# Ledger of designs, part 35: VHH binders against q54mt0

Target 1, 331 residues: q54mt0
Amino acid sequence: MRPISLRLHERPITQVLFNREGDLLFVAAKDKLVSLWYTTNGERIGSYQCGGVVYSIDVSQDSKYLITASADAKARVWDVSSGRQLDSTDFEVSARSIEFSQGDKQILVVTDQVMGCQAKIHVFDFDKDEVRKLNKSYTLPSPQCKITQATWGPLNKTIFASCEDGAVRIYCTEKRELIKTILDHNKLVTRIEWTKHRIMFMTCSKDGTAKLYDTKTLKLLRTFDTGRPINAAGISPLKPHVILGGGQSAESVTTTKVDASQFKVRFFHIVYGEELGGLIGHIGPVHSICFTPDGKTFATGGEEGLVQVNHLDESYFEFDDDLVYNPPVQH
Below, E stands for the ipSAE of ESMFold2; O stands for the ipSAE of OpenDDE; V2 stands for 0.75 times the mean of E and O plus 0.25 times the DockQ between their complexes.

## First folded at step 17 (VHH; framework vhh_7ubx_2)

Design A5 (at its last look DockQ between E and O 0.19; V2 from the best seeds 0.00; counts 0 for: pae O 16.2 > 2, unsure alone 63.0 < 65, placed apart)
Fold by ESMFold2, look of step 17:
Structure A5 (fold): chain B 331 residues (1-331), chain A 123 residues (1-123)
Amino acid sequence: as target 1 above (331 residues)
Amino acid sequence: QVQLVESGGGLVQPGGSLRLSCAASGFTFSKYAMTWVRQAPGKGPEWIATIFSGGSTMYDDSTKGRFTISRDNAKNTLYLQMTSLKPEDTALYYCAKESWTYNPSGQYEFDYRGPGTQVTVSS
């Protein structure tokens, strides 16, 4: 029913993330801090402080290791339980995106494009048994444009990169080369989100659309047009639903009175594309959305620093049972 | 206005036991996680354990099995039961409101802590 509100952070939330069990919630923000919470009651377990804005985080499948990418040009490995930093590695520029491979044997890091330095996609080996060091790395060919996120494809055979030119670029990990470019968005791609088992993926864009693809064929299955920039998507692992969030930039909110309804997260049916409803709670753009793996809880993080943890009740799950589509007439 | 006062420290022989107490006032004790921390001379603060508002606990591996954190919400008091004490346990022990933050300098930070009680384990 009522969401749990977490108000520790005073700067924009960059990412919210549940662990595999769904009992832990990690929150990263532009205040240089990652916070860790129990999902059920919103009680803070600890915080991890970086030297700069934290753009991206991930947690190992056993929930023992947190990795962070920060504007201070470092990727860090942390012991989740104690908060201690176990390792760090330096880059020439800000680290923008970070993710464990499936199986936690490798770590993917994206670094910024700035004057004199191209964007890079780095892959490190991760050995949790040897002081948890980041070891041996290689770099994929640069797309020569800014990368907003990179993520492992199914079975770690590919890496998908979302880019500011509206492209999604797909690399083969064995050959270490670009194998496909999908250019369906007209503006920056903000995020790539996977469905359960990675059989489909969704792209979000500043062009106001989210696009759903079949992973195996790369066929575009559906476009969701919200009319506003989309920063984040949460895909239910149980129901054919997606939650989309975004809104106008922070600069726009300083010129007019803020209307909270423009920052609501919006629910869509994936098969029919129909909007199912919305949830108001943020007073700024929504930047991150994540479901627990059991689909019973999702979290949202906003520009104003608010995190909301929403526990879906029985009526949500009964709604899908009661709306079985029985076509009376074919189209 | 938050006040935390530790007691129960002292001199003990190796293998001995102590029970530390932390009296809390100036806030709703039962609503907050509470933490024990120690600091030996020449070392940074070491997180020992946290007990959450619902009674669940987390411990650092170095003291797990020898130290037990507990709380009495009716008395606004936090406890640390220490057993099998070793010379390496010699430190200033203090309680803190809420759980840890770990900073880039490699130190634990807490918004509110008490002045501490000295525990000395002599050979």
Scores: ipSAE 0.816, ipTM 0.922, lowest interface PAE 0.5, mean pLDDT 89
Fold by OpenDDE, look of step 17:
Structure A5 (fold): chain B 331 residues (1-331), chain A 123 residues (1-123)
Amino acid sequence: as target 1 above (331 residues)
Amino acid sequence: QVQLVESGGGLVQPGGSLRLSCAASGFTFSKYAMTWVRQAPGKGPEWIATIFSGGSTMYDDSTKGRFTISRDNAKNTLYLQMTSLKPEDTALYYCAKESWTYNPSGQYEFDYRGPGTQVTVSS
């Protein structure tokens, strides 16, 4: 099936995100906008105007609330249906990452590291029944490096933070302390993605590798080496497939000659690590990948401001077994 | 001028059904998302459901499965089919127009709503 191309944003896409039902696609970009689209036909529904580059977004399970982190040092809560801002929280520095906890009772926000200000993970209580004010609960201390993303671990017992120094740091939410550091990447970790039910997670890095881990044991299960910076990963909830995207920014190279092949979205078998194929659709680095919860569609967002919505054909599902993973018994 | 007029409310027994209608005028109905909200005495407004211009729908969890939002663009009419009604569903029900336009200024248009139609669920 031909992908649906969404053209609105004139600046790089930072994140694509489906709601729980998969019928809505949220797109964040550096043009300070979040746009909302129909997944089925690519029709634009509306937009949310932020005051700065939107780095990160998340949507509540009931699709009622959108939260945004942006360069204007704000986290915002939006009414999805009306497009209106409901609440905002100010920080001293740019907000870089944001995510609802499982159950939507809390929100984490990562703030940037700049001169005189260390990166922090802020956790807020979120009450759907009250005036939707973000109440600060606690802050986690950061290492002396930038945090690119933070995400809730299983059952919200932990928070995982990807870092500039190539580390993934795991914090206990109860103790509010760092409990584990994974240092397997040699460059900045760009993204952490979860499998269904968060049994496994994948890290992406500028070192050109993605790494799959068992969440419980934190054992490295697989390394995918693409040879190029990886910015994003999508993990199928149905098939044992992972999609990787990235590429080198033109700003980072000395040559004007751009190889479009580096922007290819590549499919890998999650267990065996073999490349299964790829899709060409972007002419710049891919920054975000997301599957619908039903696994039938995935979206990609690129540097060129383009979003591709890919509805997977029946042929995609005919030859592969469903994703089954049995975690190793902790010895 | 945007006008919304709700109808179809009334008294119904628990377990009963009602179909609400909202007649819209003064704007291109087909281009806008439409929403049902309700307000019970002493309570704040409660969002029920939204239907977008393309036909996609969203529901509040509390009414999901019992209520169905739909629209007829040819008639400029929004509908709410209510089933398995409960006493707690007693409220004034409003139709509201959502404003979804690309606005780079960050300014939002105000929602419009009708005067509402009363739904009373009682034995």
Scores: ipSAE 0.000, ipTM 0.213, lowest interface PAE 16.2, mean pLDDT 87
ESMFold2 (binder alone), look of step 17: mean pLDDT 78; pTM 0.771

Design A6 (at its last look DockQ between E and O 0.75; V2 from the best seeds 0.59)
Fold by OpenDDE, look of step 17:
Structure A6 (fold): chain B 331 residues (1-331), chain A 123 residues (1-123)
Amino acid sequence: as target 1 above (331 residues)
Amino acid sequence: QVQLVESGGGLVQPGGSLRLSCAASGFTFSKYAMTWVRQAPGKGPEWIATIFSGGSTMYDDSTKGRFTISRDNAKNTLYLQMTSLKPEDTALYYCAKESWTYNPSGQYTFDYRGPGTQVTVSS
């Protein structure tokens, strides 16, 4: 099936995110805009204008609230349908990551580490019934490095933080302290993704590897070595497949020749670790991947500002054949 | 050139009904989502509803159940059926092509919108 190409953003995509029902797609980008799309046909519903680069977004389970973290040092709460901003909170530095807790009762926000300001994980109470104000609950101790992402662990008992030093730090939400550090990556960890029910999680890294862990034991289960920086992962809720994307930025290379093949989205068997296939659709690094909750669709966002919405055919579910898609050259 | 022209506005009593129309031209109407918005005096613009090319709809909670968005692709016309009108529904009502953009200043922007039709609800 031909992917739906969403073309709006003129700057790099930072995150693609489906709502719970899968019928809405949210796209965050460096152009300070979050766009909302109807998944079935790729029509744009609206956009949320932020004051800076949007680094991270999340949507409530009922799809009523969008939250954003952006470079203007703000976390915002939005009404999804109307696009109205409902609330915002200011930080001293850029907000880099944001996520609803399971049950949507709390929100975590990660702030940047800059000179004179340490990275922090802020947790806010969120009440849907009251004036939808973010009330600060607590702040977790800062690592002495940048946090790229923080995400809630199972049942909100922990928070996982990916860090620039290659570590994943696990905090206890009750004790509000660091309880575990995983240091398996050799470079910046870009992303943490959960399997369904969060029984496993995957880390992506600039070291070119993705690593699958058992959530309970924190045992390393599998390493996927792509040979290229990995920025994003999508884990199928239906198939034992993981999609990895990334690539090297042109700014980071000394050579002018960019091989587009490095931007291929690659499919792997999650258990066996074998590569199953790939999709060519981006001409720059892939920054974000997300499956719909039903596993029938996934979206990718790239450096070039393009979002690809891929509706998976029945053949995908019946056969583990190589998936190769070559987009038509628009003359 | 894209053109949108709203009609059907007027004076109505509280509890009354009104049907707004928007005539569209200059583009393939059937291929695009359409939106109704309104702006009351002294207030910012409010999103009401969107209807997609496939017929699916989205509504703001404040008007949900009272207002119905629909379209006739053969006539290139968008409709808003309003029922149980209230004084607070008094506003200039706009038809817009496709999506909205909300900015932090509390304003909506649209790719294309009409000049609007005035709806006044008063006893």
Scores: ipSAE 0.329, ipTM 0.738, lowest interface PAE 1.3, mean pLDDT 90
Fold by ESMFold2, look of step 17:
Structure A6 (fold): chain B 331 residues (1-331), chain A 123 residues (1-123)
Amino acid sequence: as target 1 above (331 residues)
Amino acid sequence: QVQLVESGGGLVQPGGSLRLSCAASGFTFSKYAMTWVRQAPGKGPEWIATIFSGGSTMYDDSTKGRFTISRDNAKNTLYLQMTSLKPEDTALYYCAKESWTYNPSGQYTFDYRGPGTQVTVSS
């Protein structure tokens, strides 16, 4: 595969994100910028500058509104095509995670835990037709633990929070209460990623594993053990494949020689559990992976500031041809 | 060294038309997006339109339908065709290399832009 390399950002990439059509790529980074690119040729359309590190972004289904969560303690709404900031909301502390609800009627924001301030999960109403687009807010009971990400569950009936203590905590949006805690990881959960229609979800962790769950039953279906910290997953909407990325920071190791292979993104078959292949391209930990909705393109973003846009070729779509399903023999 | 030189401005009556040109040098023109920007007295830069290396265009809503951005890669020249001009279009018009950044102070910024050409719409 011959990726398109985007080298604008000087600091770690925090998130890469395609719009619903897949023709636009958004890139957030610790250099206080979100950049916007055409997917097909990697040409920059514009940049949105915040006052601090941008930890998290999302885009509305119609691709008209970008939302950002930043270390400058603001959540912002931007007009995608013109770059203009349309609204903002201030917090006491950094905003760490942000996401539109399905249908774009609400926005979920996570704020940081610092001395004297608990982590909070905020829900805002989003009204695209008003000058003040972020209105009405409620919070959920604090888990009293740092939250790395919060994301809407199916039909916006739940909110899932990935936490620094290795838990995934699930809240009911109607009751506004914690209803379930999943404690299957023993280190920080870095990311929750949904399969199509949210029928399954995957957790990624610094413990070196990714875990796949049935959303309705919350049963653990499979553990992918890569032996290295996992920061990100991209789940194909087209094939039963997952791409896992991560790696150990150079500052966290005592070795003087770091093999670039630890930063490769690795492809796994979700049903068979077999590793299908890998792609080397980053020289630091991979922090974010996203597929286009058609499943033919994915992007990766790394600690070194590199973004790679990979247009998948025939070899990717042929991985499954050599697999033979042999179900376990039951006695 | 990037160099951009605008021309074609002048005085025009409301409803009139002008065609602006921007001569570019010091870089491979055909590989970069190019942008028209304007700045009225006492205001910050305002993005008008960008034309990308592949020929696609984007316009700010304020000038959409009245202004047309184009490029001639053989001549390293960027153009802005303006029609149905209004007094509110009075400004110093610049070309810029690459597309916009919108900063936290609520202003567009551009890394490289020319000295500009004055467009005055009055009568």
Scores: ipSAE 0.817, ipTM 0.923, lowest interface PAE 0.5, mean pLDDT 90
ESMFold2 (binder alone), look of step 17: mean pLDDT 79; pTM 0.786
ESMFold2, look of step 18: ipSAE 0.805; ipTM 0.916
ESMFold2 (binder alone), look of step 18: mean pLDDT 78; pTM 0.771
OpenDDE, look of step 18: ipSAE 0.257; ipTM 0.679

## First folded at step 18 (VHH; framework vhh_7ubx_2)

Design M1 (at its last look DockQ between E and O 0.70; V2 from the best seeds 0.59)
Fold by OpenDDE, look of step 18:
Structure M1 (fold): chain B 331 residues (1-331), chain A 123 residues (1-123)
Amino acid sequence: as target 1 above (331 residues)
Amino acid sequence: QVQLVESGGGLVQPGGSLRLSCAASGFTFSKYAMTWVRQAPGKGPEWIAIIFSGGSTMYDDSTKGRFTISRDNAKNTLYLQMTSLKPEDTALYYCAKESWTYNPSGQYTFDYRGPGTQVTVSS
């Protein structure tokens, strides 16, 4: 299958995100833009201009509202269809992560750690019906390190924060306290991804590993070692497959020859941990991966500003998971 | 060179109907999404509808159910059928190639759009 290539952004992609129906794809990038695409044919619908690098985005369940966190120290609420900004809130420092709670009643925002300012997790009340405004609710205790991402746990009872020190910190939303710390990674945790219904979660790290956990017990279930920094993960809602992407930044490499193989998107069996195959589509580090809710399509975003939309063939779904699947390598 | 030329605007009474056309040239019309936007006096541009190359459509809530966007690829023409027109629909109507960009100043930008056609709804 030939992927649909989306070429708009001239700066690195930071996040790709499908809406609930899977027919809309949102793309955030360091060029201060969020772009909206029609998934079926890859046509661009519109763009939302932010005031800085867009680090994180989320969309409401009804696909009416887009929220953005950006380097201009703002969280914004957007009308998806018209592209209009509805509301914004200011922070002292860059906003790094943003997510709707289940039910879209609250929004969490993570702010950056800078000299003299600790990373903070902010929670806002969100009113869809009347005010469409962000109202400050509470702030969680701050760790002494940078937070790369914060995400809501099951039923919004907890908040999970991935950190630069390799830890995942779990907060109780009711008590507004740190309740658990997972320290299994040896380097910065880049991403937390949830399985369907959030019964499991996966962490990605610069240490080259992704780790699968049971959400309830926090037991480590599986480690995927790729040997390269991992920036993104996609968990199939249909197949027991995980897609991992990453690669080493050119800035960190002393050699002029960039091996494109390191930017391969790799498929793993979620239970057995076996590598099933991979796709070559990016010429730089992969920063984001997202499946459609129906599991039939996934998107990847890379350092080169490219988004690949991959529609999975029927053969993929008919594949016996006991066998090694080798997807066609697209060059 | 991409050219877009709107036509079909005019004066209409409330409750009336009007059909706008947009003649496109300078690009392969059938391969691109097309949009209608409007700008009322004293207001910024407003996005109305988009039709994709495959024929799928999306509408803004303000015009949903009353306006229909369509295209004839053989004629390189975009259409907007307007029904149940209201005074608040009074605006300069533009056709644009593909997508919109909304900026923090509250303005829409387009890579290519026509000069517009005036629609006035008045008793």
Scores: ipSAE 0.426, ipTM 0.775, lowest interface PAE 1.2, mean pLDDT 90
Fold by ESMFold2, look of step 18:
Structure M1 (fold): chain B 331 residues (1-331), chain A 123 residues (1-123)
Amino acid sequence: as target 1 above (331 residues)
Amino acid sequence: QVQLVESGGGLVQPGGSLRLSCAASGFTFSKYAMTWVRQAPGKGPEWIAIIFSGGSTMYDDSTKGRFTISRDNAKNTLYLQMTSLKPEDTALYYCAKESWTYNPSGQYTFDYRGPGTQVTVSS
């Protein structure tokens, strides 16, 4: 299994994302650029330049529209194939997270918390057939702390927000109010990732753990303790596997000899909890992991600007043959 | 140093045909996507056709079905076969190494280094 390495970006990768077909890979970075690539051969199709760091991206189901959230305080809509900007909207502060709703009828945007401005969760209508793509917006009550990501819950009935205080906050979209706070992490929650059909979700944290929950009951099902900060998870849509990535940056450690093994992406079996293996390839913290929808390819993006595209082989699909079930203790 | 030299332009009547060439040097031509770009008077550059290293192609809607991009990797040469030419196709045509970037000023940027070749479509 030999990865395709993409080395266009000069600064930290913020997000890697496959389209629904899995044939296109989008890469966002702190160099103000989103790049678009063919998955199979790693050839660049084009790039979308913003006026500031691009923190978050998403792509519509039909692969026609890209949306971006940027430090220049804008959310933008782009025509994927031509590269042209189709619409934008301005915020008071940096846009930090952006996501299409299931069905692409709405767009969720998180704006940053800075002195004098509370974090906000914005919801826009997305009107693909109109000249103005982003229309009619509302906001949810501020959690009064920084939000790292917001994502739509099942059937768009809820919005989950991962927060810097270690909480996951859940809002009802119909009532537009906070309905649940989960405070199981003691440091920043970096990411929420959904299993297929959103029946479970996983939280990643700088506290060194990832936690798996049942979506309907919100019951904690399993904790994965890696002993180092977790920035990202990729959940296989095909096997009960998760890939965890992270690590401490060199700026956070006083030594000049940083062991690259701490930036290894690590594979875990979701049911058994056992580590299945790992891949070394990044020389800095891993910030984003994404599987293709068929589960046969995943991409990772790191602090050093490297993107690796990994096409999985037979050995990956045979991991489960030797496992012994270790169920979590229920209380 | 990357060099790109366009040729094959000229004056042609509407409905006519023309074949443009781009001679490339200073880089491993076969490894890169190559793009034809045109710039009409008073307008910014616009890409019209792209050929990727694997041979797949992409066309702007205004030229789709009328223009054909191709490459000869042995000769380091990029081609654009143009047919059914319209007055709107009048422009200075460039070849560029690699595909487009769209910037926040509303303009495409390309890695093009040549003088371009003028195509004029008029009766």
Scores: ipSAE 0.678, ipTM 0.857, lowest interface PAE 0.8, mean pLDDT 89
ESMFold2 (binder alone), look of step 18: mean pLDDT 78; pTM 0.773

Design M2 (at its last fold request DockQ between E and O 0.70; V2 from the best seeds 0.54)
Fold by OpenDDE, look of step 18:
Structure M2 (fold): chain B 331 residues (1-331), chain A 123 residues (1-123)
Amino acid sequence: as target 1 above (331 residues)
Amino acid sequence: QVQLVESGGGLVQPGGSLRLSCAASGFTFSKYAMTWVRQAPGKGPEWIATIFSGGSTMYDDSTKGRFTISRDNAKNTLYLQMTSLKPEDTALYYCAKESWIYNPSGQYTFDYRGPGTQVTVSS
């Protein structure tokens, strides 16, 4: 199937995110905008104007609230349907990551590490019914490195933080202490993605590998080596497949000729680690990947400001996972 | 050139009904989402409803159940059926092409919007 191309943003996409029902797609970008799209036909519903680069977004389970973290040192709460800003919290430095807890009762925000200011993980109470305000709850101990992302563990008992030093740090939310450190990557960890019910999680890294872990035991289960920096991962809720995307930034390359093949979105079997196929659709690094909850659609966002919405064909689902699947390459 | 022209506004009593129309031209109407917004005196613009090209709809909670957005693609016309009108519904009503943009000033912006039609609900 021909992907739906969303062309609005003129700056790099930072995150693509589907709501619970899969009918809404949120797109964050470095042009200070979050755009809202209808997934079925790719129509734009609206846009939320932030004061800086939008690094991270999340949506409540009922799709009523959008939260954003941005370079203007703010976390914001938005009414999804009307686009109105409901609340905001100010930080000393840029907000880099944001996520609702399971049940939408709390929000975590990660702030940047800058000279004189360590990265911090902030947790806020969120009241949907009365105050629709962010109330500060607690702050976790700060590592001595930048945190790229923080995400809630199962049942909100832990918080996982990906770091620039290649580590994933795990905090207990009850004790508000660091309890584990995973140091398996050799470069910056770019993303943590969860499987359904958060039984497993995957880390992506600039070292060119993605790693799959058992959440309970923290045992490394699989390593996917792509040979290129990985910025994003999507884990299918229906198939034993993971999608990896990334690529080297032009800024880091001395050569004028950019090989578009490095920006290929690659499919892997989650258990066997075998590459199943790939899709070419981006002309720059892929920064974000997200599946719809039903697993029938996934979106990708790239450096070029392009979002691709891919509806998976029935043939994809009928495919024998023991065979190599080569999805049609759309040029 | 994209043109949007609202009509159907007027004076109505509380509890009354009114149907607004928006005539669209200058673009393929059937391919685009359309939106109704309103602005009351002394207040900022308020989003009311959007209807997508496929016919799906979204509503603001304040008017949900009382207002119905619809479209006739053959006539290039957008409609807003208003029922159980209240004094607080008094506003200038606008139709807009596609999506809204909410800016930090608390205002809605649109790529294209009509001049509006006045709705006044008064006893």
Scores: ipSAE 0.351, ipTM 0.733, lowest interface PAE 1.0, mean pLDDT 90
Fold by ESMFold2, look of step 18:
Structure M2 (fold): chain B 331 residues (1-331), chain A 123 residues (1-123)
Amino acid sequence: as target 1 above (331 residues)
Amino acid sequence: QVQLVESGGGLVQPGGSLRLSCAASGFTFSKYAMTWVRQAPGKGPEWIATIFSGGSTMYDDSTKGRFTISRDNAKNTLYLQMTSLKPEDTALYYCAKESWIYNPSGQYTFDYRGPGTQVTVSS
């Protein structure tokens, strides 16, 4: 039966993530756990426990290594199959975002901004053959603003940071300095998601919009306005579709609408911008969405701790969704 | 009330074989992954293998090739076939419902219920 519901976590889901093969699903949450599941049947393979909230995770391309960023001020490397912790590094403050570079040679970590400590973007060298997997490399200049996420740009030549002030800040990895600021959102940017081959990227914001950009020119191509905070996007690798999720937790206690309708995930056509449909299943804000690489399955994670694994059927693929992307009017 | 009762342990010479059993009750056995765990004196719990509801298996690298996990859903029974036993396999063996959790103190935790069954490998 579809969708598969995973109900292990009792606190908000922070991230859902498939491995490269799409057969494994990782789930991070505020209950200090990362859980690992088989995608096909939703059976738990194991769990990795941190000392605090797990804000962010990533998995190596070979599916052998999991990395975690946690409120206990640690980044950790784990052996996926056995659960064993292989390495860790300490920060002075919470680690908020973590990601392998393309090729798994480096790891990007963002640390929090609190009284007396500026937000920092750290880069570590990752060496799978060494006893200590995490080796200090460099830190980028602080944006002097809280960072919600950082992610590698194409070919690891840039790092994109989504920031609390509504900006996306772009750094050059060779020069190790800020090279561009995009300030198109008027509230916190929650997430940056890449299209296949990173030729475009999408930003999500608490301002109720998601925005699609051309990566090379940084030109805004389309704005999706949902009227509600957007926490997450899943971009299909197979169809010109995006799934948007979010919602306001305070909204769920102050409205008389059907409780679940505010938190449905909504499908949009990237080329035409039209809403294609929606899927109800969460009773709180959706915080993370991820497609499998083959585009046939996606997962969502919500504030109530529910994870939904959705195997898309043939009706989704028969939809009139093979239309060529038409960019906005060229300048 | 979940109950798990291990049996089949004993004293065996190096190179020998044993088959351990775990009788399960108090839950729908066929719906859950089941795990064998061992604990040697002075050591923490050690993951051996897990068999999933659909029959697929995962093994710790240290036991792959020597130990075989299996289940009989009609009898609500989990098995561990052990071969080529070594003195370092001496431990108290438990079955657990579901798979491992690895904690920040560097130790596995499992949902144990029973007394375990002792396996002793010595000359």
Scores: ipSAE 0.763, ipTM 0.903, lowest interface PAE 0.7, mean pLDDT 89
ESMFold2 (binder alone), look of step 18: mean pLDDT 79; pTM 0.783
ESMFold2, fold request of step 24: ipSAE 0.717, 0.687, 0.703; ipTM 0.891, 0.881, 0.892
ESMFold2 (binder alone), fold request of step 24: mean pLDDT 79, 78, 79; pTM 0.797, 0.784, 0.788
OpenDDE, fold request of step 24: ipSAE 0.000, 0.020, 0.251; ipTM 0.257, 0.521, 0.683

